# VH-VL binders against q9h9l3, part 3

Target 1, 176 residues: q9h9l3
Amino acid sequence: PRKMVAIDCEMVGTGPKGHVSSLARCSIVNYNGDVLYDEYILPPCHIVDYRTRWSGIRKQHMVNATPFKIARGQILKILTGKIVVGHAIHNDFKALQYFHPKSLTRDTSHIPPLNRKADCPENATMSLKHLTKKLLNRDIQVGKSGHSSVEDAQATMELYKLVEVEWEEHLARNPP

## First folded at step 30 (VH-VL)

Design x9e
Fold by ESMFold2, fold request of step 33:
Structure x9e (fold): chain C 176 residues (1-176), chain A 129 residues (1-129), chain B 107 residues (1-107)
Amino acid sequence: as target 1 above (176 residues)
Amino acid sequence: EVQLVESGGGLVQPGRSLRLSCTASGFTFGDYAMSWVRQAPGKGLEWVAEIDSKPYGGHTEYAESVKGRFTISRDDSKSIVYLQMNSLRTEDTALYYCTRDYSDIEEGRWKYYEYMDVWGKGTTVTVSS
Amino acid sequence: DIQMTQSPSSVSASVGDRVTITCRASQSIRSYLNWYQQKPGKAPKLLIYAASRKQSGVPSRFSGSGSGTDFTLTISSLQPEDFASYFCQQYYWYPLTFGGGTKVEME
């Protein structure tokens, strides 16, 4: 059977006024939540805004960070051929300059059965923090010191497992 | 069996354009990134451009010396890589190689490997007035 | 851009000699370095990848070592087929860059 992983990324601001989002951390976990990959990543362009309150990225993290070129190569090889789970995952793929096959992509921000289980409108876009609190009784992204991509990837996988059987059957009947 | 064959080289004056082609055979072309590497007469090797496989987004990268003037592209249905070379300069004079780019990771520790594992024989571009 | 400085530019050697070629990067590239061999009139061929790993079919007399900024290719006992030019190449950052080459010639 096809292996499943969850991914989460943190971005910093590059380009004019720091408006461009560039990858600065990526974490990948397996089905059991074990960390497969977790790297700080150095963007190829100057960091204008670390966005630390949300990203958790500071200057010291960049000192030994893996260049984006290398990190992208590693990450894409890890993802190849796997079902990839994420939350608002299009942002992660955009930062990687990558398009994963839709048939192998699972986005916990857009799964109606998951919203239903959380007593949320099925068509609403729910935050990872909100779903995790409601369905796992767990607080993530606490405080203003930034998100942990490991914590977020693990939460994303746990959320997907709650609806995995139903959603995989739905996708088999309704191929994207 | 695996082959890359470049064509389209020639003598041109500065400021003109030329289009190189690289015809691939003996492998699944769509699975590989491809590059152009050039070698000026009596000189070393210079990487020129690369294009990712389409499943990896088809992203392109260029040497600074050619950015804005050269365009790499691919036609997977024909197994061909192109290099469109505009605004040619005398310093673009070289033998142009097409390469197949191999990449992989070591499981467990994620060591990343990338190298040009297949090379064509090259096509000569001479830019002179 | 990462400059790759290769030395010597040429060496005259005899069959059986030990040949050492050095490549220095202008900044750390960790172990993200390859070595290629190019015989006259031929396209380059990969010998060593990731600084020290031999490509399949490469004779045991070839070895690569180093990390960070300093790298070495060694031919422990030169053979007639080893007279060629050798190039290092980093793949740590774009643009990819090669060393200037080392020509190994028969004395």
Scores: ipSAE 0.760, ipTM 0.897, lowest interface PAE 1.2, mean pLDDT 93
Fold by OpenDDE, fold request of step 33:
Structure x9e (fold): chain C 176 residues (1-176), chain A 129 residues (1-129), chain B 107 residues (1-107)
Amino acid sequence: as target 1 above (176 residues)
Amino acid sequence: EVQLVESGGGLVQPGRSLRLSCTASGFTFGDYAMSWVRQAPGKGLEWVAEIDSKPYGGHTEYAESVKGRFTISRDDSKSIVYLQMNSLRTEDTALYYCTRDYSDIEEGRWKYYEYMDVWGKGTTVTVSS
Amino acid sequence: DIQMTQSPSSVSASVGDRVTITCRASQSIRSYLNWYQQKPGKAPKLLIYAASRKQSGVPSRFSGSGSGTDFTLTISSLQPEDFASYFCQQYYWYPLTFGGGTKVEME
């Protein structure tokens, strides 16, 4: 358990049309859901679209935000050697410009037993919100204020814990 | 003993190319980011380029003065970091140091730091017509 | 780019003197600053990292302080081996930038 963390990132739009997803917040929680890391992050490029409705990021959050260079360094150091749990985690890694070893990565959006528990097709990609509601009877990402990466990371960890034993056994038999 | 040894420097005319090499020994080379830092005669230090460790993506960064002309790369199997220098200019004349870049984080507060803790003796590049 | 300005560019001092070198950043770099020592004909050596942390093996007479834009390297009692050039370096943003250096000379 001490070797497992869950991560969730919020991204904003950068580039000429805001089509580039840049890291603007990152939250990391431990196995118990305790927040290890939660920082607003200043992208290297000018923010064109805060995507506030989804990201929860506002301009004011960038005033004292951690520069991406530093944040990336921090996050990577935290993740090093850990089993990293996330939902659709490839997006987070892409924003981090980093890819964690596959053998140490757990993506709750691609865990068939988790979908099965939620009465969803095993090979479908379900949203974190949906899985959290179905399996944890908890509403996340409510309202118009945007997502909370801490809340999402915690939910992700809790979801994974539901299938941890089964999935870890599966991975042991079928290493990625 | 931890050591970095640069090579490949020399006298070249403007517009020419050189490739510098830095051979590392005494530590797990692949775990560290590496940088090139240069120092013109009688001048201060100027960061040139950085390459991250492969586990962290192997990303590269460059000073604006060399961007598009210089390429930093590494061969972890040989414990070597390279600096390919193309379209050399007179202002590129300097002693080029290879550095080991260390980074770490303090748990709890997650205070991040990085520094260049190992330096080679440098290799001299002279660009002159 | 973040500009690092060191002052003074040179200082004459005697053994036993207290020497203070200042580094100013063009913008806040929090505590993401290192100090290096370079002796003539030698490669730089790390002295202080994260603004105030001493590298292993660095004598106690060396200390770093500051945050934001203003940083200070202090040598409490200058020793003969301390006559050298000193450079600050920020790693807050790319490109990494060094100060112009401060040469500590014998009076």
Scores: ipSAE 0.916, ipTM 0.962, lowest interface PAE 0.5, mean pLDDT 96

## First folded at step 31 (VH-VL)

Design y6e
Fold by ESMFold2, look of step 31:
Structure y6e (fold): chain C 176 residues (1-176), chain A 129 residues (1-129), chain B 107 residues (1-107)
Amino acid sequence: as target 1 above (176 residues)
Amino acid sequence: EVQLVESGGGLVQPGRSLRLSCTASGFTFGDYAMSWVRQAPGKGLEWVAEIDSKPYGGHTEYAESVKGRFTISRDDSKSIVYLQMNSLRTEDTALYYCTRDYSEIEEGRWKYYEYMDVWGKGTTVTVSS
Amino acid sequence: DIQMTQSPSSVSASVGDRVTITCRASQSIRSYLNWYQQKPGKAPKLLIYAASRKQSGVPSRFSGSGSGTDFTLTISSLQPEDFASYFCQQYYWYPLTFGGGTKVEME
């Protein structure tokens, strides 16, 4: 029996005109929602756009942030060999310069049974905020301070648990 | 026994190319990042390039002095790491070591350890007119 | 790039002496620092990792300390086999960088 974790990342803009998404915070929780890892991360390139409305990242968070090199090493070691749950998780892996095995990846933005429980179209891409409100009666990502990656990772794990038995059975029948 | 054996060094004129090879044995090659480190005669050590293991994305990094001129690559089926060195300069003259890069994380605080735990004997590259 | 400055560049010492080698980083690297030993004609060998942790097989007379920008390698009682060059190396940021080395020579 394989251990399961949920991950959520926040990105800032780097590169020309701030168009490159670079990792600036990462949170990882275990199956029970306990925080295993939560760090602000300093990208190797100059930050041109903190994207604070969405990321919640401000310049003050970068003062003592963990360098991307160290953070990536830590995060990948934590993820190795585990089922990793996320929401639109492809973006998180891109920011880590990493691709987790598809057979060990669970993306709550693309689970038809989860959409059905929320009375949403089964094949629609649904936001984490919407699914969390509908299915867990929780408001996340509230206000002007941006997202909390701890809150989002915890919500993502709880959402997956709602469909875990059904979806794991589906994946066993339909390997990615 | 864990071994790294470098080859492909030699005497070459500035502006030319050379490809170094490092053949690994005695360990699961695909699980490790690998680096090249060089040492000019009578001088200190300079890290040159690194290539991560494939499960970790195969990410490459370079010293600024070689970026754009050198390319690190790996062939996991042959347990070989390569260093393609283009546009060689006299300043590239050195003994080139291949290294196995070990990393681990300590539970709890997630302390991250990384170091070059195995070194080859090196192969000499001399760039002169 | 993070510059690593070692001092002294050379030290003359006798068997039994306490030898202290200093490494300074141009910015904080917390504890992400290694020490390597290199004997003449040989490849470097890891001695200390993460500033203070000894590699397997390293004699108890070797110790590392420091954090932030200032680091020290100490040999508490120099032995004949310890005459070598010593290099610090940071792994906090790319590029990885070594100090310039300290040669420990027989007096």
Scores: ipSAE 0.704, ipTM 0.879, lowest interface PAE 1.6, mean pLDDT 92
Fold by OpenDDE, last read:
Structure y6e (fold): chain C 176 residues (1-176), chain A 129 residues (1-129), chain B 107 residues (1-107)
Amino acid sequence: as target 1 above (176 residues)
Amino acid sequence: EVQLVESGGGLVQPGRSLRLSCTASGFTFGDYAMSWVRQAPGKGLEWVAEIDSKPYGGHTEYAESVKGRFTISRDDSKSIVYLQMNSLRTEDTALYYCTRDYSEIEEGRWKYYEYMDVWGKGTTVTVSS
Amino acid sequence: DIQMTQSPSSVSASVGDRVTITCRASQSIRSYLNWYQQKPGKAPKLLIYAASRKQSGVPSRFSGSGSGTDFTLTISSLQPEDFASYFCQQYYWYPLTFGGGTKVEME
């Protein structure tokens, strides 16, 4: 199997007025879309805003959540040495307080061929939901229950696979 | 042979600074997190600080008792971890151990564990007027 | 902070005795606990990690058990070289914390 994984994280609000985005769930899938990791994560600080409408995180999910210290350790071990695919992945890395090597990172929110395929401007930042609908004819992030990080990670991987060959060739010619 | 050797300990007055060094040999230093653990005379063990490996971001953590005063750092090219101790207090008096911190996950279940599997002999720090 | 409470603080025992040391966490730490042995004038040595996994080279007479808040280190048959201090340590959350230690002494 390819040493490639897709990651998606959900964040809650901590700190003053809940403006700090803290990791509360992380999902990692392999190249085939199989779930490798899916855990609720307890932030180091008190949660002020669960952002449930978007994050899907509720108070009950924090009862047996994995502490951030352990979760971060687990996630980093999983990601190390792999190509990591994500959508707007900078936000995920920021929440993890970790940045994967650029040469091993793939951000589906910044792949011009993907936007082109979706009849979008190449240099525009399109949402995962929009790209998934246009290219996979799939509805994600539907309803008021919030996002599913597993679903989002799977969609991200599938989107990348559509342009993998072309984009990897591009990166080979233009290494980051 | 895997080995850690601490140095830099000594007698200092309160408010002064001291820098400890720990030299590692026998293993790939850059792959491991490192910690300092201290032991006051006749007392138990107290974790002081930790620094992760560079591939994992080199994150640092400190005990509350030393936050703002101590700084842990590393030089992977020399296989050395440092502990810069500023504004020393009498309660900082202890034998300071350097440790190699190992961490791993079990694939499939992703069971995570970490431990201090290598310890130096320690270097003594005495803070007294 | 997570407090680790060891009991007893000291125990007198003879060679061949079964020795049991307990470590209690102030909150659940799942299985994120290690045990160390320290002989006088020496650095600590890792015995058990992840609550029950034996470090390489550690004699079979040593065993660790427990999960959540209560943990136990057992020496099935105490040997002369086992007279030492023992410490539990949690890595569930920062700061990392040790138990107060248990000194196993010769009766």
Scores: ipSAE 0.897, ipTM 0.953, lowest interface PAE 0.5, mean pLDDT 96
Fold by ESMFold2, last read:
Formats: C-alpha cells, sequence, structure tokens
Structure y6e (fold): chain C 176 residues (1-176), chain A 129 residues (1-129), chain B 107 residues (1-107)
C-alpha cells in the first residue's frame, strides 16, 4: 500500500503587476499530520506582491528561503510514488511546475461524500475554510495575517480521513 | 552498460540551424533529466540546457546565452534527447556533451543532491564564415 | 546568474605534491556544489558532490570542503593520473554554472 501525504502551498505575486503566482511556501504532512517538510521558498523572479494577507509571506521569510530550484527538487522527490492529498491541488502542482499522476491524487475540493457530510451540493467546489469549519469545528485561515500551509495541510488530511474508506473504494471501482 | 552517444555536429555558417541528437542506452531513459553542456576550444564548461523527465513535467531550462535560440526536447520512445540550435553564432562553436542528470533526496531535512553522472563523448559544432 | 571564480587557473606540480584548488561563488550557494575532473581529450567525470561527498570509486586522496561562497578541492598526494583540469559547478540556481577550471600540469 502506498504512503499518503497532504500538501499545501502559499504563493506570492511575480511578473507584471504581481499577477503571476509563484511558490513561496510549501508544507507536507504525513497521514498522522506530522510535518515532513515545511520550507519558505524564494521564487526565481522578483517578488512584486507578497500577498501577505492571504499567503502569510513577508520579506523576512525570504532572507534564508530555499531557492525554488532546490525546493522543487526536494518536494517532487518527496511526492513521487505517494498518494497526495490537497485542496484545489491543481494550483499547487502548477506552482511546482509538475503533474502528479491522477490515480495518486486526492482533491478535497471535489469529493462528493465530503460535500454530503458538510450539507453542501454534491458537485460544488467547497473552500477549505468552509469544510474545515463545518466538519472539524475548527477555524483556519483566521484574520489578515495570512494562511499557514502547515495548518491547511493538516486540515486537508483530516478532512480526507472522514471519507477515506468510501472514496478509496470508489476509486478502486472507478479508476481515473 | 550506460552510454550516451551524441551526433549531428558539423560546420555551419552563422545564422543557420543545426540539430544535435543524443542516443541513450543501458538505463531507463524516462526516469532521468538530461542536459547539454558545451566546451569551446581551449575553454571551460558551460551548461546549455536541461530537460526534466516526463513524470516531473518535462520542464526545460536554458542558459541565458542560448535562450530563445535553442530548444531542448526528448523522445522517450526512442531514448533520444535533442538540441535544436537556431540562429547560430560564432560563440556557439564548441564541443557539445550530452549528460544524464542524477538527483536524489536524503532524509534528515531532505538533503538534495544533483549532478551529471554520465557524459557522452561530445559532438563538435563549428560556426564560422 | 551565480558566477563561479576558480583559482588558480593553472598549477604546475610534481607527483606527490599536495594540490589545493579553490572556488568562490558570487553569492551563497550553501553546499550545492560539485567538482568534476576532465582528463585531456576526455569527457568530465564527477569527483565530489554536495561540496564534500565523494563519488563512488574516487580515490581517497581527493577531498572537498567548504560552504557558503568558498570551496576547496584538495589532492593530498598528486598521482600521475591526476594531471587534468578540474571544474567546480553550482546547482543552487538556474542557470547551472561552472568555474573557469584549473589545469593541473606536470612540472
Amino acid sequence: as target 1 above (176 residues)
Amino acid sequence: EVQLVESGGGLVQPGRSLRLSCTASGFTFGDYAMSWVRQAPGKGLEWVAEIDSKPYGGHTEYAESVKGRFTISRDDSKSIVYLQMNSLRTEDTALYYCTRDYSEIEEGRWKYYEYMDVWGKGTTVTVSS
Amino acid sequence: DIQMTQSPSSVSASVGDRVTITCRASQSIRSYLNWYQQKPGKAPKLLIYAASRKQSGVPSRFSGSGSGTDFTLTISSLQPEDFASYFCQQYYWYPLTFGGGTKVEME
């Protein structure tokens, strides 16, 4: 049986007007929520907008940050061969310039049984904050100081566990 | 035995194009990133381009001196990496090596290692009028 | 781009000599540095990776040290087969860059 991890990333704005999203933090947790990887990452391009209100990233975090090249190498090696759980996870993979196998990818923003537990429409795209509040009775991403990718990755893993048995059986019967 | 064999070099006028090929054997080609490294006559080594394995997204990177003019690509079914070289300049004159790029991660804060562990013998490109 | 400055550009030495080659990066690259050996007419060969780790099959007389911006390759007792050019190479940022090389020649 494959190992399972959850991932969450924070992005900053690069490029013209800061509209390009570039990776600036990545956290990976194991099945039990233990932190396997948590690094601030320096993008190869000039940071135009730290997006601190949402990202939690500030200039001081970049002083000793790991270069994107090194961080990408580390992260991709950690993810290889594992079931990777995330929320709207395609954004995380895009920021990593990477494509994880669909058969090994779990996206808590698009799991019908999870939506049903939250009394949400089965096919709706639900935010991590809303699902976490509804199903775990926990407030995450509180205030204007930004998200914690560790907190978000841990919440994502806990949400998946609520439907893991049902969803893994579904995917085994309906391979992606 | 692991082997890389470059071909496609030759004498070319400035402004023309040339395509280099590197044929790999003796290993699972699709698992590895590949690079081109060049060495001008009597000079040092210059990294030119890199292409990642397809499981890692096939990402490419280029030296600034060749960006926009050179294109690295790979055909995993044939175990070949290519370097398409357009708008050639005299400063592109060099022996071009193909390399297999090894990378590994070690636990304990995820130490990351990366190096060119296999090199071909190279193919010579001469750009002159 | 990270510039790698290598010193000396050449050294004349005899068999048995201790040879020290230095490499300086234009900014900190932590320990993300490799050393390659290139014998005349041959492709380069990896000697040292991650500043100080010896590749399999590399003789014990070769060692690497340093971190940050300053790195050293040492050959403790030069052998006839060690007359070659040596290159440092950083892998911290793209583009990957090599030092200018150090040619170790027989006196």
Scores: ipSAE 0.751, ipTM 0.895, lowest interface PAE 1.4, mean pLDDT 93
Fold by ESMFold2, fold request of step 33:
Structure y6e (fold): chain C 176 residues (1-176), chain A 129 residues (1-129), chain B 107 residues (1-107)
Amino acid sequence: as target 1 above (176 residues)
Amino acid sequence: EVQLVESGGGLVQPGRSLRLSCTASGFTFGDYAMSWVRQAPGKGLEWVAEIDSKPYGGHTEYAESVKGRFTISRDDSKSIVYLQMNSLRTEDTALYYCTRDYSEIEEGRWKYYEYMDVWGKGTTVTVSS
Amino acid sequence: DIQMTQSPSSVSASVGDRVTITCRASQSIRSYLNWYQQKPGKAPKLLIYAASRKQSGVPSRFSGSGSGTDFTLTISSLQPEDFASYFCQQYYWYPLTFGGGTKVEME
């Protein structure tokens, strides 16, 4: 069986008016929630908007951050050959300038059985915060300091475990 | 045996175009990033362009001196990397090497290693009036 | 861009000599530095990666050291086949950049 990891990224605004999302932190946890990787990342473009309320990223975090080139190399090597779990994970892959095989990708924002367990509409795109509170009885993303990508990756893995057997069987019968 | 063979060099006038090809053999081409590195006569090495493997997004990077004029591309079905060189200048005169770019990560602290582990013999581009 | 300043540009040496080549980066590149050897008329080949790690098949007389901005390549006892040019190269940030090279010549 393939190894499984969960990933969460925090982005800052670059480009015109800060509208481009660029990677500034990435955390990867294993199946048991142990932290495999957690780094602040310096984007190759000038940061226009730190988006601190959501990202938790401040100027001091960038002083000794790993360059995007190096971080991307590290992260993609860690992800290669693994099932990767995330929440709205397309945004994380876009910020990494990367495509992970669909057959090895699990997105907790788009798993109908998970929404059903939360008493939410099966087709709704539910926030990580909402699902975590409802199904794990935990408050994440608390306060004005922004998100913790470690906390969010750990929550994402725990949420997936709630539906893992059912969803893996579904995907085996319905290959993406 | 792992080999890279460049071709397509020649003598061209300034402002003209030329396309270089690099044919790879002896390894799984689609797993590797590829680069072009040039060396002007009697001078040092200059990195020109890089193209990532398709599984890693196929993204390209260029030296400032060639951005907007040169385009790197790859055809994984033929195991070929190309360098399309437009608006050539006399300072583009060089021996152009194709490289296979190897990378790996050391588990634990995730140390990242990257280097050009295979080089071709190069193809000469001369830009002169 | 990260400039790599390599010195000396050339050195005359005899077989058995110890040769030291230095490379300085314009900003910290931690240990993200490689060394290549280029023999006359040949393509470069990798000697040292990540500042201090030897590539397979590289003789033990070659060693690399340094971190941050200052790096050295040392040949502890020069052999006839070591007369060549040597280049450092950083991979910390795009664009990739090489040092200007050091030519090791027969005295």
Scores: ipSAE 0.771, ipTM 0.900, lowest interface PAE 1.2, mean pLDDT 93

